# VHH binders against RCC1 domain-containing protein 1 (RCCD1), part 4

Target 1, 376 residues: RCC1 domain-containing protein 1 (RCCD1), of Homo sapiens (Human) (a6ned2)
Amino acid sequence: MAEERPGAWFGFGFCGFGQELGSGRGRQVHSPSPLRAGVDICRVSASWSYTAFVTRGGRLELSGSASGAAGRCKDAWASEGLLAVLRAGPGPEALLQVWAAESALRGEPLWAQNVVPEAEGEDDPAGEAQAGRLPLLPCARAYVSPRAPFYRPLAPELRARQLELGAEHALLLDAAGQVFSWGGGRHGQLGHGTLEAELEPRLLEALQGLVMAEVAAGGWHSVCVSETGDIYIWGWNESGQLALPTRNLAEDGETVAREATELNEDGSQVKRTGGAEDGAPAPFIAVQPFPALLDLPMGSDAVKASCGSRHTAVVTRTGELYTWGWGKYGQLGHEDTTSLDRPRRVEYFVDKQLQVKAVTCGPWNTYVYAVEKGKS

## First folded at step 9 (VHH; from d2 with T107Y)

Design f1
Fold by ESMFold2, look of step 11:
Structure f1 (fold): chain B 376 residues (1-376), chain A 125 residues (1-125)
Amino acid sequence: as target 1 above (376 residues)
Amino acid sequence: EVQLVESGGGLVQPGGSLRLSCAASGFTFSSYAMSWVRQAPGKGLEWIGRIYTSGSTSYNPSLKSLVTISRDNSKNTLYLQMNSLRAEDTATYYCAREEYTDILTGYSSYGMDVWGQGTTVTVSS
C-alpha cells in the first residue's frame, strides 16, 4: 500500500484586484489561506494584479485583474502586462506564446513561436529543486522575456538549469552550480560589487568555490542557496528584504533622519540614521552589492527561496518557512502588516503540522505549497 | 515621510465632470511614474491609468475616453480629469506611486508602494 502525502497551496499578501488568496474580496490576506481545495496545481506564477495557476492536467486559469482559462498548458509565467504560456502542440514541438494580460486568453496571442522540445533531460525532476521552468525554456537554450524580443537565446556553454527574472535583472544557475547575473544593477542586485549594469551574463566571482542549488530574483535584490543549505543575499535593502538592518526599521520612533554613506570591507553601503537610543546613530545597510551570508534562526539549512518586490521567503530542509522584508500587505504571513529586517518563521504551518515544500512569491504576495507531516 | 493626499472628490450629476488632485511630498516626485486606481463599493481595485516621468500616459482601455491624467512636477501634483461621468464611476479614487521598470521586463508596472487615503466620488442624480 503506497503512502500518499496530500498537499495544498496557500496564499497571503496583496489581492486587491481579486487575485485568489482566500475566500473574500478583501484587499490583502495576512495569514496563509488554503487555495482551491482538491485542485492539483503544479505552477503558480503571480504578478502585481493577477495570478496564473497551472494544473497537472494542463489547465491554465487566471485570477485577478485578468481572468480566463486555457488548456494544454505545460507552464506559465506572469508579468504585469504580459503572460508567457508554454503549450503542448499537435506535434513534438512545444508552442511558446506571449499574451497581453488583459486579453484574458481570448483571441490570439501577441506573439507565438514553436520551440525545440527537451531532447534528453539531464536534470532530475523527482523531488529536488525545480529546474527548466519558465522563464527558462525546456531545452535550457533560451528564455522568454515579456519585452521584445520575447525569445532570448542563451550561450550553450552556460548550460543553464534555472533562470529567474527580477524587475530589472536576471539570475542564471548553471549545471555546475555557478551563478551568473545581468541587467540593471542600480541597487547592487547583480552582486559584482558595483552598481553598473551588465548586458551579458557575468559570473559572480564572489561565489567561487561554492556550489549553488537555487537562485531567486526579487524586484531589486537577489538570493541564492548553496547545496549545503547556506543563504547568500544581495541587492537593495530599503525594506529589510536582505535581513540586514534597514533605515525604515532603524528610524522607527524618530522624527528626523539623516543619511551618511560609507562602504564596508565587503562593498556594502553602510548608512546611519540621526536618532538612536543614547544619541548614537543607528547603523543600517541600504545596498549590499556583494553576496552576504545570512544565518537563519537556530542555524536551519535552506533548500528553496523566492522573492517578491521587497520581500524574501525561504524554505528549510525540515519544511519551515521563513519570511522577511516589506510586509505592509501581509505578504510575510505573520498575521500582521509589520515589515521585518530579520527572518521570522511563519507559524501557521508549524501550528497546522504542515511541511512547506515550495514557495513562489509574486511582487507583493506569497504562495506556498505544503503537505501534511507523515504520521508515525 | 512619503505621502500622497488626494482631493477634489464629491457629489456630481451624471454627465458632469470632475478634476481630482494628488499632492505628493517626501520624495522626488518627478522621478516616479504615478497611477490612479479606483474602487467601487463592494468591488476590487480597478487601474485607471499611469503617467510616466516623461509625461506620456497609458490608460485602462475601458476608461480611456473618460479620463485624462496629467502632472505638474513644479507643484508635485498629479491630476485626474474625468468627463461624462456615470453612476458606475462612483468609487473611491486613489493615487499611487509605482514601482516601474523598463530594462529586462519591459514597461510593466511592478506594483505600487505608496498610496493616498483616497477621495470619494459619487455620481448621482
Scores: ipSAE 0.600, ipTM 0.831, lowest interface PAE 1.8, mean pLDDT 84
Fold by ESMFold2, look of step 10:
Structure f1 (fold): chain B 376 residues (1-376), chain A 125 residues (1-125)
Amino acid sequence: as target 1 above (376 residues)
Amino acid sequence: EVQLVESGGGLVQPGGSLRLSCAASGFTFSSYAMSWVRQAPGKGLEWIGRIYTSGSTSYNPSLKSLVTISRDNSKNTLYLQMNSLRAEDTATYYCAREEYTDILTGYSSYGMDVWGQGTTVTVSS
């Protein structure tokens, strides 16, 4: 007998276009809230103004600026202007469709093609099917792009296992745990030590000798997680999305533990943001063009990561969720709209005795799957 | 401090017209695409249109014939002209700064990171 699913999805952050995110219908939700109780959701993919939900039974539903539903859906991937949908066809092949987001799944897709199912995972070194989620196609020999041509072949020797698209760049994880990047690099999001763009996948040489298990792409930043649970992060940090010091957050964080205060001779106080050991204002980092090792509090090991436009979320091996970066829509899940340049645990799940199993970020919101502790 | 301040809202008769302004400060206005968005009471946000740094525009197809967006980069000001107003156009109107993207080639919107407080338009006789 199939076991009951004990977990649920939770959402927080921006929902101003009517995206289903908690029970409120304002512009934002500041604390994790259960979504679609009793529905067995297996995929959440969010863009700026709408979210796609896929159930295990194959139902696709859109919420927000676009609405609509479809059946026989295996997977979906949302971008602001385009929705990619992988559907079961009448034959043995799957059907990849690209829809204009405003169509609400009515009429004809912009483009459609039959694609090879993932049953060709015999090339997977671990013996598992070599199938990522969209945008990577099930055969792992191509990915779907939000711009024509929608079907983008990948060189077979790349042996792709995971592919993630940011606003201007792509990250690819191969079967050996190597990471490739390409696309725009103007904020250092490619991780090659320069700001130059790359038209084709380029290996991240700085990560050679390490085996990566996960990649995540944000608006203009990048994350990968090693098989041993270490986090490497690079790209844009104006909003603290790399968990590296920023000038804006340092100025706003006058009560942070690293803050220093000096007294005037009349006893009044002048404050500055916490600094280095020499008493200077703390340095800040706007762009990190090489992978930087990030330590979570208490040395926790990471297993999953996801990125929005300017925020980062990480799930630990013990089921904790950490978030950091831009938080003005509440997408960090801390019951406020504070931005952070350091990882902070989302206490809601700890308080509710929940273990986080998955996270997926839209550009300005966060969706989380969690289960009750002691259940599986 | 990055700010957007809308003005020009108020009561207007059906069939009337109104011009809204949005004053920008604290950033390089000419370097950003800008949008107008509205919210009717009890409803979600509705995107009205965008003006690019070049001055070209893109509109919500359902509103395209009713509105005109313009900008004056020398005064850091965004404008929305609305004509032939109806009761259903009653809403709070917001200006917003867009995040510009260049996905491999070309422009794509990746959302809005700065909003004004809004100005209320009421269409009633």
Scores: ipSAE 0.530, ipTM 0.797, lowest interface PAE 2.1, mean pLDDT 83
Fold by ESMFold2, look of step 12:
Structure f1 (fold): chain B 376 residues (1-376), chain A 125 residues (1-125)
Amino acid sequence: as target 1 above (376 residues)
Amino acid sequence: EVQLVESGGGLVQPGGSLRLSCAASGFTFSSYAMSWVRQAPGKGLEWIGRIYTSGSTSYNPSLKSLVTISRDNSKNTLYLQMNSLRAEDTATYYCAREEYTDILTGYSSYGMDVWGQGTTVTVSS
């Protein structure tokens, strides 16, 4: 743990537009595959059709439907139509650019603005603040939106340290570990117990008294991880992305029906479905509008989370990766295309003696940073 | 249960036209935006265009002049009309169901969750 060890990035899931997940010809990768461009990557930001990679040396590289490169890049954030790039200039300020994704960094950005770099504000009294990854700007006083106006101010009293955007909503983690949400709420993704939209950041009162360390936003679901390693999850569950029982998985029969067959005394077969072990239909939850506590297998503590459109990935304190939700592109990393409504460990990393350190989901794929364990 | 089935592919001479069909079943077709996507041999996927639930369309700018997308909700069928076909239009053509999106936010595409098996179009002389 105290030694620097070589690490690598891995990818799995959808790559049909040529995104780097290890293969350039197929549509999807079902098992984690090492990335060729992963030698010094410090940021991965993936959209449906392309992925942006930023290296520690400041190179930005696009892979997939958009293919291009740029230098002097500090950070990037990809959405399907727009790419936000934070570039270092020769002067004291950084340059925030918004590009049409299809331009592949050629020509001129759609919009650009100088912004204050975090390094000059490093002495702020927060000390513990880890602000500055897009879409949150380094100053923590604004974020970039995929819709104009691209620059969105944040009230200074929010003291934001992390901000994540889903398809229709936003999550903000403040310096005190409180969570705010706003935007569309039609799938319960705001976590306030209603399906109403919120125009302004609204505190999640259900989490008061708890200190959150991380937030993640999926297409229409939300996750946060507490300082003590607990997972709270809410929003849409039609694909099992909350790790709560779903009707879609029961109707597909892929996961829930594994142990579904038994015989009567007369030899006839009895079918069972859902999560119920006694043969009754399992209850299904389509929407969870309040945060729900989620326990990982073996009582493992979580430290990182990331969400795609309909899947969730979590890294544990001991370096394990768990995934669940929609898996039909292989984005769960289990060597199949099975969807799950329960957490499952990605065995590839265990089998390779790798310790997972970071995960970043695109809408339909998963990127993972892992290092070798100290002894093999 | 949810299925998309393309048809109408085949061999065509340069300059010719084809109309592809996609039959949808197992879901409420009229509630979803739909897309056509193609894949030439040895290439990645290329998005062709989308038709919204309203009937409005959006196209890949490089293909806009060559294609027209329409839908018939009463028949659960999506169509792609292609004209003035060229050798580079040789590909497998797929229909796909878009992730349902709320137009009010303006975030209109988050990927596709259902694909057909594809129909092959070969443009050769």
Scores: ipSAE 0.574, ipTM 0.817, lowest interface PAE 1.8, mean pLDDT 83

Design f1
Fold by OpenDDE, look of step 10:
Structure f1 (fold): chain B 376 residues (1-376), chain A 125 residues (1-125)
Amino acid sequence: as target 1 above (376 residues)
Amino acid sequence: EVQLVESGGGLVQPGGSLRLSCAASGFTFSSYAMSWVRQAPGKGLEWIGRIYTSGSTSYNPSLKSLVTISRDNSKNTLYLQMNSLRAEDTATYYCAREEYTDILTGYSSYGMDVWGQGTTVTVSS
């Protein structure tokens, strides 16, 4: 049994409320910073103003605008208005609790329900019943929504394996690797080629015949990773979160380039009459309503993905982290606040000889789990 | 231009009351949830409370008894009433616009995208 090398969690991005992104007193952390040493964190769920940490020992700790702790926790899902907590019961039953985030786990939950894990039928050889991670409930028959009603049933026929929530939409991965989406579609985040809303889960036809391994949902964009390591991305691209050319970043780059060119010392305005060859203005994409294939640099295969409000993070098979999109608060981890419309590798982990194993994005921050690279 | 401007800060004695105002311009004020946040010297941000588009409010439990948030959409103004002020309430107070507000439910998500310059409150004898 290869001794699982002890890993650590890192955080970067917005931390103005004390979301424990690092030891810094600042509002922002622009490079990966290790979380408090000695806490064996197994799950991180980040809202904008607070983060929920679950330890392997079953302790839930809240950090940020909401502070508090609870025991016997299996899982937690954080949103600005609601905190969902899955607690171990006295028996095989789990207790789902929904708390007001501001309550800091004090008093009584807003709602609670016993959840019975369906006995894994004998025939699923992949014995790790991937107990659905919140917001997907155990047995995959429902999910927790940050909007009332808080309990949302799912059709059993969907056989949900993973569910991710954006601002207005949901993305579901089923047991067969098919992707479904529903909710608001005005930003193309549903991937059906329209901007129309879907009230019920609709199969993404554009991905038919492909087997997906993971899904991620941001504010108004969606990502899936295939079993072969291909990245499909669609939805809103205002900040380059699709790794497609965006107008907003092009304008900012030209302004910085102009300011840098004007400061040449010798006063000669080299009018670079660069012959504007009539090249058709590179098409800017604001909305991508169909899944687009995204290539990582060097043809790297993706294995994990997560999305913030306007940024995207992907982990490669080799343990590298790539980030792109909105970077105003350092949530991309590149030691700056620049937004990117192309994937960029986070060099911190490479320089530290760390292998990234997991990534989870909050709206304006990013959390990463990494282990030391084995000495070959 | 989208702008928030806080006012009403100043020096107040312990036990005193103060009402802060936040004037909003450049956007449809009534369509957004609004929050108050404060920062004491040398400390991080502390969330005070939120008012939704519906007029419903949510507060930090530690401050709930001391603060009331209200809004006047006709004046594009957000208010923070503070009572029984203590030395620990000395801070710069900021109003902020929520980045995303669900127009149907009034719930907000994804943080505060617009901030005022802040108004300073000093509680001292």
Scores: ipSAE 0.552, ipTM 0.820, lowest interface PAE 1.1, mean pLDDT 87
Fold by OpenDDE, look of step 11:
Structure f1 (fold): chain B 376 residues (1-376), chain A 125 residues (1-125)
Amino acid sequence: as target 1 above (376 residues)
Amino acid sequence: EVQLVESGGGLVQPGGSLRLSCAASGFTFSSYAMSWVRQAPGKGLEWIGRIYTSGSTSYNPSLKSLVTISRDNSKNTLYLQMNSLRAEDTATYYCAREEYTDILTGYSSYGMDVWGQGTTVTVSS
């Protein structure tokens, strides 16, 4: 077993509430910063105003608008109004606790339930269908929703491996690598080619025949990564979060160009009639209701993906981080606040000789786990 | 102090009807959507339904035919009318205040931020 090199977590983006452990209130971090909290963090779940950190030792710590700590925690999932905590029981069973975020870990939970992991059926030698992390429950028969009802059952036939929640929709990855979506569809985030809502999990037919390894859900956009490293992305593209041309960025660019042109001293408004060469205005895409294939620079293979409210992060097989979309709070990690409609590599990790292993996006921030590159 | 107090629970025969009340205090009741939630012994929370500030309602499809939610803003009271009760309807019933959180990110979520202590309904012959 190759001794996993000790890694560290990094955070960047919006930290107005002190969501990053040890970060003061009111800070925006525009470049990756190591978390001051111990190197033993194994889970990060970020809401807008607070972040839940779980250590390998089973300690849960909340930072931001919600504060507190608890022991014997296996996993935690943070939403703005609700904290789900999976506690270790005295035996193989786990205890799921649901807390109001404002009073999280104080007093009694809103709700608690024992969760029994499905006994590894003897007969399926192959895939440790290890039920994914929260919000998917260990038995893969239900998930936690931040909206009522908080406990939502899943059909056993789905054989859920991973579940990700956007603002109004859900993405499910099953054991076979198929992707299902349901919920709100008004931004095309379900990927079925319509803007209609789906009440029940619906298979993404557009991805039929492909095997997905991971799914990610943002505010109103969705991402999946195939086993071969291909990125499929669909939904809302208001801020370039699909890495497709967006009107909003074009207008901002023109406004900045206009403001830069107005600062020339001499009073002559040279209306640079920039000759609109008759090039057909590059089509702006506001909504992409079908999965679109996204190529990373240099043909890099993706292995991980995460989505914020309006930004996307992808980790490559080589351990590089790419981010794009809304960058107003520095959540893209490029030392600026610029939004991007194309993937950009976060150079911090390259410069520091770090290999990125995981990424988790909050709505306005990004957390990254990275290890030192082995001296070849 | 913000408080919700449920009442009206008790023993009822199968096929019977029951009306639960939830008295709200410490906040502007009319400004909030309210929900009913129940928890059967050994089971998880089940959402029953919601009433919006407008008076419009939304129900769990599985329970829609059996329940009616109403509110009297003048009395700061939420009601749950249940009809044709069955043994499976035995549960502790909770009223909850729902707050709409518009996260500056564009996320909108409904959170049940205040709960009552619950009232127990037992359906038994």
Scores: ipSAE 0.059, ipTM 0.393, lowest interface PAE 2.6, mean pLDDT 86
Fold by OpenDDE, look of step 12:
Structure f1 (fold): chain B 376 residues (1-376), chain A 125 residues (1-125)
Amino acid sequence: as target 1 above (376 residues)
Amino acid sequence: EVQLVESGGGLVQPGGSLRLSCAASGFTFSSYAMSWVRQAPGKGLEWIGRIYTSGSTSYNPSLKSLVTISRDNSKNTLYLQMNSLRAEDTATYYCAREEYTDILTGYSSYGMDVWGQGTTVTVSS
């Protein structure tokens, strides 16, 4: 068993409420900052105003607008109004609780249900039956919704392995690596080539024949990663969150470039005639209603993805983190507040000789788990 | 009352051009981004493009070469110029107002919250 190198969690982005453990209140963090030292965090779930941290020891701690702690926690999922907590029972059964976020885990939950984990079928040699992470329930027959009704059943035929929720839509990855989507479609986030809503899970036909390993859902965009490391992305691109050209960033860049016109000492404006060759203005993409293939720089393979409100994060097979999209609060980790319509590697982890293992995005922030690179 | 009214639809021959108009009323037109959407018979809604308050535009890549969106704020009117029309462009065309939404939840984006009744374009020989 290769001794899992001790890792740490890092956070960056919006922290106005103190969402990051140890970061204090009122700070925007524009570069990765380690979370509270000594806490063995295994799960991070971030809402806009608070973050839920679950330790390997089963402690849940809330940081931000919501405070509180609980024991015997296996998993937690945070939304602005609701906190779902999976609690260990006295036996093999788990207890799912849904709390009002404002309750600080005091009093009675809004809803609770016993969940019996499906017996690990003997035959999956890959023993890590990744028990469906919240908001998917362990039995994969339902998920927790941040909007009433809070319990949403899933057809058993879907064989859900992973479920991610955007602002108005859901992405489901089944056991076969197929992707389903449903909910609001006005921003193309469902990936069916239309802007129509889907009331029921609909298979993404555009991805047929491909095997997906992971899905991620942002506010209005969607991502999946294939087993081969290919990234497919679709939905809204207003802030470059699809890594497709967006006009909004081009205009901001021109305004910054105009301000960076260094007045020569003699008061002459060096018109950097950047020879914009008369090339046809690069097509800007606002909505991508079909999955588009996205290549990372240097042909890197993706293994993990997460989406915030309007930004995207991807972890490569080599342990590099790439981010793009909306960067107003530093949620891209590049020590600035610029938005990007292209993948950019977060250099912090490279410089620190860290290998990124996981990423999870809140709406306006990003959390990363990284380990020290083994001295070859 | 907030209202959008599309006009300019009709019958056009393949290869022809058409300009659609959308008249806005009941709100400050210049303060909103506007979009065009279409629905072909038996098909779902397809986004065509957007024009921002700045006058900047964004288009569906599949339609970018065929369409131009513009606006006249003095007339509270949105326009869609379509060129080289094909039979596949037969649809009902809608204009929509876009509003910035969900800022407090962290899911900030533009939502199409007001729609016109649509104008029908038929491309036929």
Scores: ipSAE 0.020, ipTM 0.319, lowest interface PAE 6.0, mean pLDDT 85

